# Ledger of designs, part 19: VHH binders against RCC1 domain-containing protein 1 (RCCD1)

Target 1, 376 residues: RCC1 domain-containing protein 1 (RCCD1), of Homo sapiens (Human) (a6ned2)
Amino acid sequence: MAEERPGAWFGFGFCGFGQELGSGRGRQVHSPSPLRAGVDICRVSASWSYTAFVTRGGRLELSGSASGAAGRCKDAWASEGLLAVLRAGPGPEALLQVWAAESALRGEPLWAQNVVPEAEGEDDPAGEAQAGRLPLLPCARAYVSPRAPFYRPLAPELRARQLELGAEHALLLDAAGQVFSWGGGRHGQLGHGTLEAELEPRLLEALQGLVMAEVAAGGWHSVCVSETGDIYIWGWNESGQLALPTRNLAEDGETVAREATELNEDGSQVKRTGGAEDGAPAPFIAVQPFPALLDLPMGSDAVKASCGSRHTAVVTRTGELYTWGWGKYGQLGHEDTTSLDRPRRVEYFVDKQLQVKAVTCGPWNTYVYAVEKGKS
Below, E stands for the ipSAE of ESMFold2; O stands for the ipSAE of ESMFold2 at other seeds; V2 stands for 0.75 times the mean of E and O plus 0.25 times the DockQ between their complexes.

## First folded at step 4 (VHH)

Design n18 (framework vhh_8emy_2)
Fold by ESMFold2-Fast, scan of step 4:
Structure n18 (fold): chain B 376 residues (1-376), chain A 124 residues (1-124)
Amino acid sequence: as target 1 above (376 residues)
Amino acid sequence: QVQLQESGGGLVQPGSSLRLSCAASGFTFEDYAMHWVRQAPGKGPEWVSSISGSGGRTNYATSVKGRFSISRDNPSKTLYLQMNSLRPEDSAVYYCAKEFYSDYWGEPSYFDYRGQGTQVTVSS
């Protein structure tokens, strides 16, 4: 199936390896810039040093520190150490191939697994499309991991619809709209109110009674979007990626050496700085261990979210893009390198009369798919 | 248009040898791994052996390891299967098959194309 409107992919942020197609060998891209072959790209998956682009025609192309191309590709998932590719066969079965990133698409993969899709007649309107997005396998019974064992089965009770991986944690959205998390918890990224790790998927009870439509995992933070367009966010906030007040490392306070950490009743960690002056010190939230409701400016509804290592991006129902968090390489798209602890709309798309339809973050960069407004 | 044509089958006694050939056309032969698959009447297909595009790597089913040898001649676009110490259980139609992906080899999960097959019967 083709898309109704022609659109284009844009990239911004870190591009020191030339990993953004069409953006040249720039060190940083501070404003959204069109990718050369953006019109038929249907999937972008970005590592720190390279990017995997999949076209609607089934071509995979790598750009950056890894290079190469392959055909018959349905999906790809890029990590710094590994590239996972889902290849289409003549029948309903697919082949998952995992390469070491430095030798991606050359010679034999490190590992390969035949993948069987979910049983016939189980019609889920969003299920196959979301379940087919790596690292969740199309069978929705297993996922690919960047560490051995690469094939990880899910418990039969879990009816996975989406799975996202952070640096140390995993988020799973099930068919009923419930959210599960597991893995490392030291930065509050699991959302269970503690900093303890979880070896098995654990239900986020704080979100029970709400139906989630999407999850996104950053390096050490987590986001979900409800069916009604509400944003819930938790985890590490040292760069402002939760849209909560953060410590400004660039301002320093060299002459003011006071800093204190306080735990709120919900388990969030608040750090305070002080000065010799009579003014009250600004609070900093370093860790948010429970899902926190986040309001966008003007009460806009969210429909999609994606996270980098230290930044967050959200698409609204009206086609606007908001970004916040660490901005040193221009990954927020605001024409500067300033980090933000509040959501800010990316004005480029508004100015160019573009509606944003998708966003995908790499660790230090951001990719956006947008279409022209009113063109039909 | 991809075409694969097997030959070399026949009726032999247990302990005998046969060499199967597969002539390939319609694709860049040296870029694809090739496989031998067999199917006995009323049974599902069984993978027998695989060879990489360069011919540098081979793989065998446990049931034939040490008895069968796969090889290829890329200039003539031909795949071979040397079958030694044949047993009644080796009786089947033997098919050569083209790998679906140019960059993969091993036990195939599915085939891009297979030929019409050549009958091997081992009986005394």
Scores: ipSAE 0.000, ipTM 0.395, lowest interface PAE 11.8, mean pLDDT 82

Design n19 (framework vhh_7b18_3)
Fold by ESMFold2-Fast, scan of step 4:
Structure n19 (fold): chain B 376 residues (1-376), chain A 121 residues (1-121)
Amino acid sequence: as target 1 above (376 residues)
Amino acid sequence: QVQLVETGGGLVQPGGSLRLSCAASGFTFSEYAMGWARQVPGKGLEWVSYITSSGSTEYQDSVKGRFTISRDNAKSTVYLQMNSLKPEDTAVYYCATFEDWGRYDLPYEYWGQGTQVTVSS
């Protein structure tokens, strides 16, 4: 009934295992390329070596090191070792299947369980507007982990709206817009100000009083977007994925030369006496253990975020895509392989008059849903 | 600096065997999963096998029973023993490193030059 604008998925970055990233035939794609699929893709979940696509009609298709297809699929979540699939059942129940990735959709799954999306009790607000995606299960009572035990229940008090997994950590957004984190913390990815691991979900006190709309977990970094469009980012910054100065780019030259020159005008914490023999190295941030506020160029508001292992992608309210971090396989979409420690707009979508609506990162690639710009 | 150097490739007859080695340096080898991938002429890169930091192994279906991956943490080396080689195994073989369960924080430079394996009569 409502006006529909035609949309398409685009891919770029690493595709060395045969992952579908548009019309490219090499092992990497440097510019956004339309996907060859002639189907309505509504969900994308990417691992390092394969990607899972779910269509609006309920078909699951695997591309890359894992291949195959299945019907009656509501959702899928791809990790390197495991594929989790949520299938439609005859009643309100859904069937959750967990497959070893190398034998995905062939023979028997490693584990399977009926998931009961309980809608009883009108005091349960989650029963009305459940839009959860794997790894969070419908009705938000449990999530799927790539490590045993695969099914992990959440405390009854924890009303999850979104759950995202990194390599060693988890982020949870609750119904009230509060953020929780747990898991490994050695790269600052939990955001609690320490590098200590947390075995149980812990509230991010630094974000209290703010209402978050989205969370995203990278390999070892974390992002959240507030309802007002502010970005908070923390964790590991070895490739500049936090949009903070990084050691690797500091050693590689141009970005460091420009920033060092600007900082020296105001007086810097770095002292280099002609050769830097007794001074501190050029300023860089390797780990950020607290949420840091990140401003996009031109003061643009964010609405969506997604993280790869070492890169970050953000969609603005006006439909622009910004990417930064490790770019060696072209996953930033800037027609080059240059890594960036600051947000840069992907000009392809601007040039093609496309409005970006969604972004999903794999570890080393990026998938984008964009629509043609409509009237006014 | 991180380096991965592959050796052991060559020309072999169908049914023959080769052992590939990958010498690693510049990182704590014992903490990382190691794997082999191959670039088939005119096609994309194809995953072959991996071994976790704990020694658990996985193989692509087409090489199961024929290939064996192993590691020597004292030598920072990963190996691929290839038996019963087929013409379809002809490829440039690269070693790669990643942390257990999906940490892929290594740049392209860590794939090295690769080593050519040619299986022909």
Scores: ipSAE 0.005, ipTM 0.363, lowest interface PAE 10.1, mean pLDDT 79

Design n20 (framework vhh_7mjh_2; at its last look DockQ between E and O 0.80; V2 from the best seeds 0.00; counts 0 for: pae E 2.6 > 2)
Fold by ESMFold2-Fast, scan of step 4:
Structure n20 (fold): chain B 376 residues (1-376), chain A 122 residues (1-122)
Amino acid sequence: as target 1 above (376 residues)
Amino acid sequence: EVQLVESGGGLVQPGGSLRLSCAASGFTFDSYAMSWVRQAPGKGLEWIGRIYTGGSTSYNPSLKSLVTISRDNSKNTLYLQMNSLRAEDTATYYCARWDLSEYYGDHPMDVWGQGTTVTVSS
């Protein structure tokens, strides 16, 4: 008889806006810290300044720069500009509500729309219909974008089962385990071997013949995990978030790359490569435009991945958590603020005899669900 | 040594105006976007706004009518002009060097000043 206690959520990283993961340290938490409300949470979605928690009972609670609560919530997705919430209707309809983040759950939403998911559970030979997760809508025919237009249709032929958004790109996993990408490609994040943008979903040919189980999008990098537990990773690596060598990281932080900020003519930031142009060293690998196979230490199989803006987190089949990338807010969970260009196991969970079951990254923080291991 | 030093804080009457300065040293100031952030006593941080290398600005929508951010690259100095100050504006004000993010809504600040305190009271 295996004895497994109810799980708990842990947080670490940036919490300066009052996000629930601080232990009185003000702006940062460097070691995994247990959350009070963790046990009944089924969804965590984090922006840089606030976090949305959804419970199995249908309660939504906001923590950080946005605060408040709502009932009858099936799902929520937090971005800095907006909060999308999916509410249960009395019949087959669900209500999608989108708020400006600064006024979330107060007054009128910016936009609301009834969504009718396929509601034929009795006639479905597979049993219960699979629930889509925001930003993918339950009908799998559209997704929510943080930029107008907020509602973006998807061709039904894509048979989407998961959709994740980065800063400029999108990743889509279909029912057959194929991966599609589109959006901005300047940092190699689309994985097609070029730096060109794609306006429509494009199949990642480099992954054909492999069956993917999960995708994750970071700010400017991409990850997928195969059904066999292999990790493929591509995109931007200036912070080491691909676990590829970079010469612009010091043990205690990022260095030369940050001397070379530029603006586009319209005021947006231009692509930055390898630090200051006037004699600063270029990174060993700044951009990886094709999926690259990543091996974890000890050859562990991966089952879950999540990405922040500049860091990566992976859960193994045996319940270990590995993190790497930009670490200056403590979001890697290694009890320090050192950035890493290689995977490192988060020893806290091993030391506490906890098995990690889920991970969700905000841009600069990390949320982890873990359960106590039964005795071997 | 990378350093940001805020100045110009103090006691101000409700309805008054105040200009804060931030002196940067130890890095190439004109190559970085810069931000202002504040923290009221006992509360979390509140983002005020950002100014990019070319002078373009982005503000917290709740504050954009009350504040103006500017910079003088020849003096390595960042400014925050505040008007129509209220008791709720009482806070420690920090300047911060913005991480090289192109993400909509992503605002990692890797270097922070020590802060300057503004008290709005009669």
Scores: ipSAE 0.265, ipTM 0.682, lowest interface PAE 5.0, mean pLDDT 81
Fold by ESMFold2 at other seeds, look of step 21:
Structure n20 (fold): chain B 376 residues (1-376), chain A 122 residues (1-122)
Amino acid sequence: as target 1 above (376 residues)
Amino acid sequence: EVQLVESGGGLVQPGGSLRLSCAASGFTFDSYAMSWVRQAPGKGLEWIGRIYTGGSTSYNPSLKSLVTISRDNSKNTLYLQMNSLRAEDTATYYCARWDLSEYYGDHPMDVWGQGTTVTVSS
């Protein structure tokens, strides 16, 4: 009898444009489905209508509303209107290209620039080329933006290690484990205790004394994971993407109330509504502008996080996947379209004896790399 | 509440023309980009194009010669003009609203019309 495969990619959530996570005939899948392509994928970058796949051999393949393929691809980053591609050149420099999504990889890019050589590393066991690369450039002195100017310099003293872009903000993790944020802040997604925008990277002072290992940026929320496995989360919570009580669930009496510090209107505030069953106010949190510590069930330690527009996914040290937030397209992976304001384990991987190694969210979908139990 | 309602679908002969409308209500129409998407029977969604707040357009290259998107901000209405229709243009046509970001990502809001069906046959 042949042994089962050691690892594979899975997808769930919105796929209405024929993204490979579904059959191309339906608009969504509600439980993890293995990807149809048999290629050796090491990077997935998903937008709302299309997904970019990079293989270990350097092939870039697009699926969904955009199609095409290219070789010598080291990394790709997809946004709905633009695709960024980092290609290995025949010489010492890499080539950064920006393509309009509707004509990606056909004809000429919108923009291209040679960038400094990348120091190569072997792929990690999760099958990723090198986690946290684009939109951060290999030199770590600039990042690619989906808005002109496409090349955005970073101050050298930042010593960036990872950079993630949300819809309206950026998160930067430096070599010392400090976190910086900038961009729009109207939903508290910058984590500075106000809703003010920041045009330049600003240190999250609330996290001082902690060493962060991962950052993730969503539509209007932010997550980071410490090297000890703690999760800090902030920003917008209308859909439960922070795993804090939401208005809808609080009004139905399904969310357990918790005590929080009362703050000004331009900061975090525990609010109450008169919609409770017995007429008593039900508390909820709409915006959390400071990092909040989030505990996973059973005291599990987190190691990776990813965010969609309104949902959050976290991988634990033991290979479990937890999701929460907006679920209307099945992007939480629980075989339904229920939204959640509490972390819930995706049982598919447990039931299949799979250990999750990586997660990457598109705006309305989720991609996961998992291996058979007993693999690394 | 925010609503998008398509109209103008129906049966049309091959080679004919048809104009679809999408009536918007419950929001400031001229502050949003809009798009048309279609779904032929048994197939996935297909982008047709987007029209931005200033009136510029971007089209699916496969459909560019067949369609024109326009908007009338005074009537809160999005239009899709289709010419030289073929049997493969038979589909349900949807309009959608886009929340443009001035920072990094363009994310569609979850506001879609119910669709209007176009059938192209003799």
Scores: ipSAE 0.470, ipTM 0.767, lowest interface PAE 2.0, mean pLDDT 83
Fold by ESMFold2, look of step 23:
Structure n20 (fold): chain B 376 residues (1-376), chain A 122 residues (1-122)
Amino acid sequence: as target 1 above (376 residues)
Amino acid sequence: EVQLVESGGGLVQPGGSLRLSCAASGFTFDSYAMSWVRQAPGKGLEWIGRIYTGGSTSYNPSLKSLVTISRDNSKNTLYLQMNSLRAEDTATYYCARWDLSEYYGDHPMDVWGQGTTVTVSS
């Protein structure tokens, strides 16, 4: 039986509160850096000022503006003000707790409730086909919210298998591969062609007929990935987080590709501004309220996505990582602080002969799990 | 233009008190939560506390007895009162803005001031 190659977590982007991103305690890390913690991190959940790490042995550790540890932890989900923790209980039920982040797991949680896990592990040898992770509860009939009421029931007919919370909205992937959204919509992040909020889960009609395998939610944007590897993306694009043309990057040179002075055949001077193919200004997109298909360079197929506040990261079937969007804290991983409105491969992993297997973004940072390439 | 400007820093003797101010402009101050963060020389950022639109506060437990955050919405100003200052409180102090969500997550602090430096002589 083949063994998993040695793997490690890497981090880059904002770390100004001392949250672990690898080599140092500067305000930001511009290149992927291995995490210096021990071994067997199986969950990373990051907020702006702190990051929660869960180990395979059930230890939860907080790094950054809050520091603390707890045992018997099955899962954790971090928001800036609140930390949700799922712990093992003495019986078949798990204990869901919500903590004030600044408490660092000391004292009492703000709220706690026993939750019944769905029958799992019996028919889930890989874990890929079963219920996801927080915020979705193991029973898949509720999720935890960082705002009261903390326990949020889901209609059983939704048959949720993944749920992701952005800053103002939720995305739900059901067992049939359909996507629902709800919450705030003021930047088009719900994907219904309107900026109106939705109180209840609403099916994304534009994706009907397609089977989605992954969802991700950012500050004001949304991503999903089909089982055939296509990326659909929508919401706010002021920072290029949709990989669609933005005004900011257009003004960095794409509005006017070249200005040249040309001479007529009689020696007169004429000035001409270059740009699009026919000399017209290139268009840009500030808000995309319906899902837009996004192609990666070289036609690569996507398998995983994660979003920060204003950036997007995607893992391909061949283990490459692409990032785009706001990059001023180095959260794109390209050894600089450049923002991008197009996907760019993070070369560090290619250079180190690593295959990326997972990505999770905090608001202004990116965490990546990668393994050595086999048979090199 | 959204702007935050800290002031009130300077030299202070150990055991002294100091009140920092943060003047906000270019946005509806009443609609945002605000926070204070500091950075000692050679150290990382340290969260001090947050004040919400309704005036409630939350503090870093290690600093809770030493600081008080307040706001005056009529002057668009955030304040940090510090007492019993020690040499270890020497730092640059920053104020920052939050866009609170009624749905799920807070938006990360997206606007920072330039900071004001406090030096506690020892």
Scores: ipSAE 0.410, ipTM 0.730, lowest interface PAE 2.6, mean pLDDT 82
ESMFold2, look of step 17: ipSAE 0.335; ipTM 0.700
ESMFold2 (binder alone), look of step 17: mean pLDDT 83; pTM 0.833
ESMFold2 at other seeds, look of step 17: ipSAE 0.230; ipTM 0.555
ESMFold2, look of step 19: ipSAE 0.407; ipTM 0.746
ESMFold2 (binder alone), look of step 19: mean pLDDT 83; pTM 0.833
ESMFold2 at other seeds, look of step 19: ipSAE 0.465; ipTM 0.770
ESMFold2, look of step 21: ipSAE 0.314; ipTM 0.676
ESMFold2 (binder alone), look of step 21: mean pLDDT 83; pTM 0.834
ESMFold2 (binder alone), look of step 23: mean pLDDT 83; pTM 0.832
ESMFold2 at other seeds, look of step 23: ipSAE 0.451; ipTM 0.755

## First folded at step 5 (VHH; framework vhh_7sr4_2)

Design m1 (from g06 with S31D; at its last look DockQ between E and O 0.49; V2 from the best seeds 0.00; counts 0 for: pae O 13.0 > 2, unsure alone 63.6 < 65)
Fold by ESMFold2 at other seeds, look of step 5:
Structure m1 (fold): chain B 376 residues (1-376), chain A 124 residues (1-124)
Amino acid sequence: as target 1 above (376 residues)
Amino acid sequence: EVKLVESGGGLVQPGGSLRLSCAASGRTFSDYAMGWYRQTPGKQRDLVADISSSGSTKYGDSVKGRFTISRDNTKNTVYLQMNSLKPEDTAVYYCAADFSDYRLPWTSDEYDYWGQGTQVTVSS
């Protein structure tokens, strides 16, 4: 291709257990901070108390409440109670392991099974090897769950391409760009227009006719991104994570921040108070059980999304990062702890002339991969 | 929308016990993390105890071993059993609720809903 650019990972948000997020004075980082250099990270999977880093060389490192390392790691997926690790075996099969997160990879896994990988390198004439992305297994016929039984079969007819787990639900993207959801629905996170749970994968009828390229699952909300760059979002919005109006956020379209009130004048000022005001309550949306189209500022097209427990991050085609939702640990990356019910660009990357290529959210933090923009 | 009403406060001697109750109304109570905070005049609210929607509990250092939080989802009520009370426990105690499963109570004072508070006074 034209020119290779240096890249680095950045982190921000909650780090109170010592997770690698850079330098800080306390338990949180409010502005993107570069991770230590010298490690060629290809996968970041974060929980609220620890983060798993996988390198291209197959090293797994844990940072935070759990600290440990393992070799021959193809992929890792962190939940708060359990860490799933996909490792190369001595033969052609991979070894899926589930570890108690507290064990820090010491002793024996809670559970392990050989899994037959899809012939990834043999399916591509270019010879590119690609490990599966957990929790979806490489065969695309099962996924790993943080609750027993850890191995969960998927019907082969689904032809799964991506699978993401929220706190109580699952999203599946199939090879045709269709989206399925199942699990708990009590916060509208399944996107079927009801709050009912679904035991089995159910197609999102509202997205029919659209080809989706990306799914992301948060605590109790869901996002997908179409091939044309449109964002569809649904579920819980008490913290503004859907970028829909919420009752208590200062950045909604109905309120402004209080300004300084000290003025130098020779006379009295009149402050109109107690006068008549329209008595209608401000509208807000606590739950959106049906996919809603979300426009980014300036009509930017999205290509990637990731969700934490109560926040959402999106990468645009031009390499910008937008975040919104609950921000009290600084996980929105705006140099403050403000929560937002509207998308806001993370200016750090623009100011540093960086192009964002990937984002992955833990429950209360955000990790970003970015490269330097070329010489133009 | 959740509405919270505390009860059970009052005057008690040092070494005594009180049991606070917080009745919640609104959507499914079992979806919420619940907490107790306390405030003395001129101070910020301080965490006393928190209980997740799944029943996991956390306590402030000053009350650990003396106070017990519990919940009864069938009655939409959370309780704080306060034993071995000290004069330093004198405060207004507030019940709070938030839709959460992994929030650390001592790292955030942002709950979605708060009660009006109940006074606890420990004096001989």
Scores: ipSAE 0.000, ipTM 0.278, lowest interface PAE 12.9, mean pLDDT 79
Fold by ESMFold2, look of step 5:
Structure m1 (fold): chain B 376 residues (1-376), chain A 124 residues (1-124)
Amino acid sequence: as target 1 above (376 residues)
Amino acid sequence: EVKLVESGGGLVQPGGSLRLSCAASGRTFSDYAMGWYRQTPGKQRDLVADISSSGSTKYGDSVKGRFTISRDNTKNTVYLQMNSLKPEDTAVYYCAADFSDYRLPWTSDEYDYWGQGTQVTVSS
């Protein structure tokens, strides 16, 4: 929070448009690298080709396929075609702006509206986890969409405290810890046991009786974390992003042959060889339309999650970072480009004695905030 | 999980036309990027054309202006219309697919699924 705090942001994954993901050059970064040293960044919002950085002093800077800067910014949310910016006004109202992403933050926004802020949580010591950020507006009565109409009202009785947008769906966490989903459902990403779309927020009945503390929306998958640290995950698993067994990560030799020979991919399926017990093929899951409980290695408790297009990142209560799913551009942070259908700890932070405090994924990359151990 | 079947190859005279089709299995076809690639013996596979899930197209330099890629999501099919064919267009043509929300502008070899190929021969 202060200029001299020991925390820093780190990045890894795809950066082929020159996005800052660390100190290196090239089109991808395979291990976490510190970025923007000495800058007090309070929000990172990443799209595929560019990243928005907001400082506590209100400066917004873009990196990658888009460039530009602006002042008096409270928050920003990046999508590939559009940038949403919440700017402080001189009075009690804030200004919500929507900009074309390929244009600099100069000239006129595509759309703008004054919005009234509601008071931040006054008596909640866990306020950092309770206060909503874009795309949820501060009043919690609307959210911003990357597609017109940009301002989307929410029923006040929802009492939203967090909202996350995937490529085709939305997740909402309410004040009571209930989860709602809506939008496209063809990959099971809504979590209702069907592949049908939902036009309006629909309660996840499978999670009734549980209190959720965090939601994350990926391209076509969904995650939530309970107050007790349990992970529930659902949706598409083609790349292992659910940490459930996948056909494409089978350990047989056909996966290697597919990479070496295109003729071996003439429609033939690969399969996982059987387990040690009986030699039968192990089961695999392409789509999980109901929330599935996911255990981290060693039973670690989760507190935060973020998702990219086809990967998942989770922060534990003790400050460890786990990643899984699609890794082709190094977005898992394991010093390679291997995809995983099981959680793996990002050893960089353990080796550097850092505690991870926040994670935010772009579609093909990952940004992480971490502090030195023994400090908060 | 995705199966790709090409058709429409054959023998054609220089200056002629062919239309290749690639039928894909799966009800999520509209979410896939699709492409056509070609290969002659002893050479690496070259991009001919690809088309994103949103319909954006990209062409190899040697075929731009002569070939057109298109897709019909209601029929789960991608097409390659090949006009003004030349002997150097002779190759095995492969259909490819990948579930991708974005296309990389500097590479075409990120596709995970491939068809068996169809021969196109431009001679006589």
Scores: ipSAE 0.415, ipTM 0.680, lowest interface PAE 1.5, mean pLDDT 83
ESMFold2 (binder alone), look of step 5: mean pLDDT 77; pTM 0.778
ESMFold2, look of step 7: ipSAE 0.006; ipTM 0.348
ESMFold2 (binder alone), look of step 7: mean pLDDT 77; pTM 0.775
ESMFold2 at other seeds, look of step 7: ipSAE 0.000; ipTM 0.286

